# VHH binders against q9y6x5: the designs that were tried, part 29

Target 1, 379 residues: q9y6x5
Amino acid sequence: LPPKLLLVSFDGFRADYLKNYEFPHLQNFIKEGVLVEHVKNVFITKTFPNHYSIVTGLYEESHGIVANSMYDAVTKKHFSDSNDKDPFWWNEAVPIWVTNQLQENRSSAAAMWPGTDVPIHDTISSYFMNYNSSVSFEERLNNITMWLNNSNPPVTFATLYWEEPDASGHKYGPEDKENMSRVLKKIDDLIGDLVQRLKMLGLWENLNVIITSDHGMTQCSQDRLINLDSCIDHSYYTLIDLSPVAAILPKINRTEVYNKLKNCSPHMNVYLKEDIPNRFYYQHNDRIQPIILVADEGWTIVLNESSQKLGDHGYDNSLPSMHPFLAAHGPAFHKGYKHSTINIVDIYPMMCHILGLKPHPNNGTFGHTKCLLVDQWCI
Key: E = the ipSAE of ESMFold2; O = the ipSAE of OpenDDE; V2 = 0.75 times the mean of E and O plus 0.25 times the DockQ between their complexes.

## First folded at step 8 (VHH; framework vhh_surovatamig_d1)

Design k6 (at its last look DockQ between E and O 0.30; V2 from the best seeds 0.00; counts 0 for: pae E 2.1 > 2, grease 24.24 > 24.2)
Fold by ESMFold2, look of step 8:
Structure k6 (fold): chain B 379 residues (1-379), chain A 122 residues (1-122)
Amino acid sequence: as target 1 above (379 residues)
Amino acid sequence: EVQLVESGGGLVQPGGSLRLSCAASGFTFDDSAMSWVRQAPGKGLEWVADIYQDGSEKYYVDSVKGRFTISRDNAKKSLYLQMNSLRAEDTAVYYCAKESYDFLTGYSFDYRGQGTLVTVSS
């Protein structure tokens, strides 16, 4: 039987939620499988870039999804809406579901993972749901399990995306113990439902399941705002993305725009593109703008407006608050093993190994994840 | 254009009751989660209660749990907050809000109404 993999993302699941809240169902999943306590994600720590990094093993500069809002100066195209399914944005990389379904006797399925409803390299996931936030977790799970059980050629790679705890993390902030405890309990119940459903359908013993996330969440406040209009006239630049990493396309001399911004706030770093720290791996793509502004943790860049978000992400990827976790269960994985940290780009070559796929060139390191796998020597 | 019109505020003694209403227009009401938020004098915005688009799930901040009840009437495109056992600390401008989430654009919150003032004073 060909190996099968289900990749599940709960958006915005900060790694230390596992320490600070109760997850009886997730802890039982971990007990019978593996845990990576911290996954170091890619900069910027936003949803679309990190979901694409998981499935390509590439830094954002290499896969071309460099933010949730982008501008390509060569083509004059803007990317800022969930309905922009132009393959142009996605075609700088090959995601794992494309590679998988091009193999003999294999197909791929997707319940709303970013990019799975786009014909990337003229190839769209064999089975997929168009994104719709109103579709329940139960309905997404029903479709995925139906496809895993009843498809010819068989579905060997499937993805499942859920919006929480990201949505509630933005709304309440991660420090709101009352609301986040309620939200995270519901997430744990969904994980319990997932496991129960896989057992009832006879999938549990032979399906590899990864439960992970794209980023964490940090607390914001109306006391921690950086007002750009106080530092620079709005007319001197085009704003491509705002917060917490602003992407600035100058309309006047670039050095003049930089000089107006460099002392705007002690809680914001201003980088010319060539001066972006090398550790971000965020420089070598035309979609990265000439100037970026990086707010300190918990600070929000605004134009003459207040922010209604009490939590946010997108900050420096060295911040523990930006890191998700990874848990996995299935025949490929050890039972009861805990690992400290991996890079998010390491997930791709591990998944390729599990599925018997030749990975495309990528930034991941298989050796970082081999201790999770039963068929590997862990040294 | 999204429009939210709050009403039902006023001056009330501690222990009293008020019922807030919100008339919504300019969007598909039964596709949106709705909330009540409040802003006390000199303070930031506070979430009070949330309700799912079909009314199936309701959530409250601890300080109002057991005293406030959120409800909606999708046929009338209306949101309600029944406030009982009012306390001085409930004094605030109350706004109804349209919520949405999209995995690309993130959390979206719209409370463009004028709000309705609730004053609880002994």
Scores: ipSAE 0.473, ipTM 0.760, lowest interface PAE 2.1, mean pLDDT 91
Fold by OpenDDE, look of step 8:
Structure k6 (fold): chain B 379 residues (1-379), chain A 122 residues (1-122)
Amino acid sequence: as target 1 above (379 residues)
Amino acid sequence: EVQLVESGGGLVQPGGSLRLSCAASGFTFDDSAMSWVRQAPGKGLEWVADIYQDGSEKYYVDSVKGRFTISRDNAKKSLYLQMNSLRAEDTAVYYCAKESYDFLTGYSFDYRGQGTLVTVSS
């Protein structure tokens, strides 16, 4: 039987939610599988970049999706969530669903995962849903499981994406116990629905399932704002991306712009592109702008407008509040095993191994996930 | 096409009361959680209250707790906001909203009506 893998992402599921809230369905899932308590994601800790890192094993500078909003100075193109369909942005890497279809006589399926509704390297997922936030989890789940069960060639890799608890995290803030408890309960119920449907269809025992997320969430406040307009005239630069990591394209001399921003706030680090810390792996791409502003945890970069978000993400990827988790179940995984930490780029080589695919060059370390897998030696 | 039409706003004195209404069309109303949001002069949109599809759960921003009550009539495809003990800081345009997700902001109130102005002044 060819191995099958379903990759599920609940956007913005901070790792410590597992410690602070109850997840009876997810805990059952974990009990019969494996858990990685903390996944160190990539900088910047945003949705598009991290989801592409999961499926490519690459840092953002390598796969080219360096933010949710991007600008290419040569082509004058813009990238955003409402303008993400140009293969130009995705073609700097090969995501696993493309590899799955090109290396084997197999199909891939996708429900709303970033990049899956775009032809990448002239290949699009055999089955996919165009992104639409209004489509229910149930409908997404039904399509994915139908494709997993009835496709020819068989679907061996599938992705499923859901926008919570990210949306609610932004709205309520992660420290709102009342609202977040409600939201996280719904997430757990959706996991229950997923498991139940897989069992009903006879897929549960043979399907490998990974449940993970792209990033966490930190508490923000109207009392922690950094107003750029207080430091520099808006006519001197173009804002390509904003809080908590702002991408600055100078309209005047770069040094002059830098000098105006470098002391703007004690709660914001300002980097010339060449001075971005190496640990971020966020330098070697033309889509990274000449100046980057990085707000401290919980601080929001604004213009002459107040942000109403009570939670945000995108901060330093070393912050625990930015870290998601990973849980997995299926024939490839041990039962009842917990692991402390992996890097988010480590997921790709693991998935390739499970599917029997030759991985493209990547930044992941297969050795970091060996203990999760039944067919590998572990310390 | 999603349509939301707010009504019921006006001028009231501090301590007064207003009841806002919203007529919804163009989507399955009873399958959607609904919200009230407001925008004060010179400020951004602020979330005020949410109500579950079936009305079983209600949530409020702290500043309006105990004073405002959100409700709905699914048969009439209508959303309501009872506002009591109004304060000057409640002055805003109030919108009925169906939320959508945005990858950049995490949420959006793009589905909202023209709004109804509430002015609280002595």
Scores: ipSAE 0.132, ipTM 0.664, lowest interface PAE 1.9, mean pLDDT 94
ESMFold2 (binder alone), look of step 8: mean pLDDT 80; pTM 0.802

## First folded at step 10 (VHH; framework vhh_surovatamig_d1)

Design m1 (at its last look DockQ between E and O 0.58; V2 from the best seeds 0.00; counts 0 for: pae O 3.4 > 2, grease 26.7 > 24.2)
Fold by ESMFold2, look of step 10:
Structure m1 (fold): chain B 379 residues (1-379), chain A 122 residues (1-122)
Amino acid sequence: as target 1 above (379 residues)
Amino acid sequence: EVQLVESGGGLVQPGGSLRLSCAASGFTFDDYAMSWVRQAPGKGLEWVADIYQDGSEKYYVDSVKGRFTISRDNAKKSLYLQMNSLRAEDTAVYYCAKESYNWLTGYSFDYRGQGTLVTVSS
């Protein structure tokens, strides 16, 4: 039978949490598998874009999920929590679960992952949970392990998503050592529960498991606000997304809107779309708005209000605070190997290799992950 | 519609105590974590404490630890904040908040009530 893979995301898990907090269960997982200490994610460093980049191997401009809030001027469609299941947004790429379950004698399962409850290219994950943040980790784990163990055709690719430490990182900020220590201890216990459940069900020895995240978290403060109302009247633009990367659709001459914004704050870079730095790979999609505002690390763009968040993400993807980690265990992976860095888009071709799938065209480089895999030469 | 009604504020001297209450309606109270947040005059909102859906876990901002106790009564759809050893810096409007998380919009909390004023002065 084909190899099996479980892809797990703990949202907002900053790479340096591994060095700054105790993770006995995760460290044991790493000790018997592999670690990538820093995964360079894609800009913008937001949840939906980066989760889709993991499963497509594409930059955001190429897969079309360019932010958590988007606008398409031709169709007049808005991407939002009430319209995130419209396949229109997702159909610019083919995620790995679609490719996987279209193979003979294969299914895919999802205990949540952005996009797995959407019929992308008329194909929805064979087994899935609709997103609901009230569903416990235990229930998600029970469903995914039941599907891995009891499905025909067999589930060979599965996902499991959890909202922490992103939720608590926003709430407390990553510098709140006391509260983050309690949150991260709970997450480590959940990883222990995951491993123990897989062992009890006889899945552990022959299942490949990747534990990763989409982005990190940086500290915010009421002392670090950028008030757009101080610089520009609301009537001059439509706000598509706010912070820390604002997406601005001008209602008047674009150059006039740009000029009002360019000196708004020394802690914000203002880009015309054509001037967005090439290293972001964030230019060539109609969903990227004509003007983008990029706040400096730890700064929050607001209208005339205070921010509710003490931590945030979405900043420049060169910032170490935005980087997650990747750990993996299973028959495809070496044991006891640490790797410094990969790009988040490299995860997709690696997963395709493990599953014996032909990858779609993508931005990942298989060679970047070869040292993690037992069937590859690292030297 | 979600409704949150705060009460129990007032004027107290430093070292005094107050008990705040919040009556909740318009949602399944038992399904949501709840928070107290406060806003001092001329300042932004500050998270004070939160409590898990079943009351099993409670968290506090450092400045109130050991002085404040959050609690809930799910049968009465009510949230409480026992405030002891009050200090001048605790002076604020206190709001009851329903916690919300969505993977697109992130973590947020809704303070939809009018709040209850706590004034600590000698």
Scores: ipSAE 0.596, ipTM 0.830, lowest interface PAE 1.3, mean pLDDT 92
Fold by OpenDDE, look of step 10:
Structure m1 (fold): chain B 379 residues (1-379), chain A 122 residues (1-122)
Amino acid sequence: as target 1 above (379 residues)
Amino acid sequence: EVQLVESGGGLVQPGGSLRLSCAASGFTFDDYAMSWVRQAPGKGLEWVADIYQDGSEKYYVDSVKGRFTISRDNAKKSLYLQMNSLRAEDTAVYYCAKESYNWLTGYSFDYRGQGTLVTVSS
């Protein structure tokens, strides 16, 4: 049988939730498969950038999705929640579902994974759902499993996306034990539904399944705010993205704007584009603005209009609170194996290997995931 | 046109009580979960409580648990917040809000009222 892979993302699932809450269904999944306890994601630690890194193996500067809100100064185009389907933004890389889709006798399916409803390099998934947050997990799961089971050419790669626990993390804050316990219980139940559905359809033993996330969540507070209006007049710049990493497009001399911001807060680092730390791999793209502001963990950059979030993400990707996990099950994976850490870009070459695809040039290291795979020698 | 109009705010001593009301119009009220949010002077907007569309579930921020009670009357298209044992730190403008979420922009509210001021002072 040709190898099949289902990639599942629960948005904003912080790695240490596994240690602080009970997940009976997920633990059973892990017991019969593998766990990576911490996944170091890419800077900035936001939804669109990291989901695209998972499926391309590239840092944000390379695949071109550098934030959830972007601006291209040459074309004067904007990327946002209301304008995310222009192939212009996605075509700087080739996601794995496109690579898979172009193979003979294979097709791809997607349930609301970022970028899957866009023709990238003139190719769109054979099966996909337009993003709609009102669509239940059950409906998404039913469509994905139907496609995996009944499609011709056969679906060999599928993605499934769910908005929790990110939404609730923003609303309640990750340190709200009562509310987050309820939310995470629901997520575990959804994982139970996923496993049960696969077993009922006879897919469980032959399907490779990866459950992961794009980022974690840190606690925010009304007492930890950085007000830019106190430091610089809004007429001197255009704001492309706000918090916790602000993207600044100066309307006056860049140096003057920088000088007004550099000492704005002791809880915020200000970088000229050329001075962005190398470890972020967030410099070599025209879509990165001339100045970026990076708030410390738990601090929120605001304007006169106040923020509503008790939790947030997008911070330094070295912070544990920003890290998700990865669990996997299927014929490609060992049983009962735990691994400490990988980089999020390492997922792509692993998935390519499982599917028998030639990977595009990427930043991942296949060696980091060898110990998870039954057909590899782990040194 | 969607409208949310808050009322019931005022000056109260510590330990006192207030009941806030919100009148909704311009949308199908009983189809949506509703929230109370507040903004203290010099601080950001904070979520306080929410209630399901049918009133079956209620949730609160930790600092108000046991003191505040959210409720709704769908027939009257109204949202309420009973505030007991008020503290100085509860001083804020309180807003009635319709919840919304987008995975690109995060948690937000697509509609919010003008607010009603609650001042807790001796």
Scores: ipSAE 0.049, ipTM 0.483, lowest interface PAE 3.4, mean pLDDT 94
ESMFold2 (binder alone), look of step 10: mean pLDDT 82; pTM 0.816

Design m2 (at its last look DockQ between E and O 0.51; V2 from the best seeds 0.00; counts 0 for: pae E 3.2 > 2, grease 25.1 > 24.2)
Fold by OpenDDE, look of step 10:
Structure m2 (fold): chain B 379 residues (1-379), chain A 122 residues (1-122)
Amino acid sequence: as target 1 above (379 residues)
Amino acid sequence: EVQLVESGGGLVQPGGSLRLSCAASGFTFDDYAMSWVRQAPGKGLEWVADIYQDGSEKYYVDSVKGRFTISRDNAKKSLYLQMNSLRAEDTAVYYCAKESYNILTGYSFDYRGQGTLVTVSS
């Protein structure tokens, strides 16, 4: 039988939640599989960019989804909530579900993973759900497992996405132990439901399952605000993205805009595009704006508006609070093995290996995940 | 048109009680979780409490736990906040807010009322 892989994302699941809270179902999953304790994600640490990095193995500058809000100066197009399904934004890379589906006797399925309801390179997943936050986890799980079990050609790669604990992290803040404990318990129960359903359908022993996330969450406060209106007039620039990484499109001389912003706050770094640190791999794309502002951890960039979030993400990808985890189970993976850290782009070549796919050029290193796999030699 | 109208605010002494009400219209009230938020003078907007669409779960900010109770009546399309043992630091404009989540923008309130002022002073 051809290998099968289910990729599951719980949005905003910070890695250290595993150390600070109880997850009986997830721990059982890990006990019978593998755990990577920390996954270094890509800058910026936002939902769409990182989910696309997982399935392409590329940094944001390479796959072209550089933020949740984007602007292309050549075409004058915007990427936002109202227009995120234009293939224009996605076609700078080839996600793994497209590669998989173009193979003989294989198909792909998706339950609300970013980009899966868009035809990329004129290919859309054979089975998919249009994104709708109101759809229950149960319904998403039922569709995915039905497709995995009954499709022809068979579904060999599937994705499943869930919005928690990101939503609650924003609302309550990650440091609210009481409220987050309740939220995380529900997530663990959903993992229990996932495992139980796979067992009931006879899929558990033969299906490779990866449970991961795109980013973590840091605590914010009304006492840690950076007000841009105090530093520069709105008439001098267009705001493409706001916090914690602001993308600035100057309407006047770029140098003048930069000079007005460079000393705006001791808790914010201001970069000209060409001066963005190399470690971010966030420079070589036209969709990155001429000036970016990067707030320190826990600080929020605002205009003349009040902050509404107690938690946020998108900060420096070297911060532990921004890092998710990865757990996996199935015939491709060892049992009871723990690994300290990988890069999020390393997931793509690993998944390609498991599925027997030739990977597109990518930034991942297969060697970083070899110890997770039973068919590989590990030093 | 979506409307949220708060009422019940006023002047109260420390240790006193108030009950806030919010009347909702223009949307299917029982399909959405609802929140109370507040803004004190010179401070940002602060989340206070929320309640599930069916009223089955309630969450509170730490500073109001044990003192405030959120509730709703879906038949009346109303949201309530019972505030007991009020403190000076509870002084703020209180808003009724409709919760929303978007995968791109995250957690937010897509609608909020005009607010009702609560002043706690001796």
Scores: ipSAE 0.730, ipTM 0.883, lowest interface PAE 0.7, mean pLDDT 96
Fold by ESMFold2, look of step 10:
Structure m2 (fold): chain B 379 residues (1-379), chain A 122 residues (1-122)
Amino acid sequence: as target 1 above (379 residues)
Amino acid sequence: EVQLVESGGGLVQPGGSLRLSCAASGFTFDDYAMSWVRQAPGKGLEWVADIYQDGSEKYYVDSVKGRFTISRDNAKKSLYLQMNSLRAEDTAVYYCAKESYNILTGYSFDYRGQGTLVTVSS
């Protein structure tokens, strides 16, 4: 049978939730497959950039989705919650579902993974759901499994996105043990339902399944606010993105804007674009603004607003609180193997290998994931 | 413009009861989950309870389970918190909050009302 892969994301699933909470269904999935305990994601540690990094193998500067809010100076276009479906933003890379369905006798399916309802390079996933947060996990799973079983040409790559525990992590904060325990139990039950559905439909033994996430979550507080309006007048800059990594487009002399901001808070680092640390791989794209502000973990940049998340993400990708996990099961994967860490960009070349696809140029290292795979020699 | 107006606070003895109300306007009330949050003197903001758009699911912080009941009346655009068996630790300003989530912008949590003070003291 042709190799098939289902890629599943539970948004905002912090790696250490696995050791701090009980997951009988996920633990059984891991026992029969593989676990990567920490995945080092890309900076900034936000939803759209990291989901696109998983499916392209590229750093944000290379795939062009550099934040959840962006500005492109050449075209004068803005990317935001009201304008995220313009293919212009997505076309700097080729995601795996496009490469997959360009092969003879192959289709791709998607249930709400970021970008799958956009025609990227004039190609949209062969089967897809338009994003709608009110659609249940069960309905998403039903569509995905129907497409995996009943499509011509056959669906060989499918992806499934779910908003939790990110939504609840923002709402309650990761330190709210009781509410996070309730939320994470519901997620574990959904994983149980996923496995049960795949078994019932005869898919379980021959479908490769990856369960992963894009980032973690850190605790925020009303005691840890950085008020930009106390340091700089709005008229001196255009705000492209706010927190925890602010993107600043100066309206006046860039050095003057930098100087007003650099001492604004001891809990915020201020970078000119050319001074952004090389380890972020976050410099070489025109959508990255001339000045960025990077808040310390748990600090929130505000404009005198009172509406405040209790948990957030987007911080430095070296922080363990920002790291997700990866688990996988299927004929391509070992059983009962645990691996310490990979980079999130490594997932793409591994998926291409599993599917027999030629990867596009990317930042991943196939060697980092070889020990997860039965057909590779682990040295 | 979103308006949230809390009322029903006051001074009560330990073991007493209060019923908080929140009148909502400036948005389609039925479209949003709603919460009660509180801030004790000198402390951070604490989530207390929430309720789904249609009232089908309700959740509480552990310290108030069995004592507090959240409810909503979508026809009246109103949110309620019945507080029974009050304790000194429940002393706080209580705010009602409108919730929303978007995959791109994340969670929003609006508590722009003035709040209503609950004081539990002998």
Scores: ipSAE 0.311, ipTM 0.653, lowest interface PAE 3.2, mean pLDDT 91
ESMFold2 (binder alone), look of step 10: mean pLDDT 82; pTM 0.819

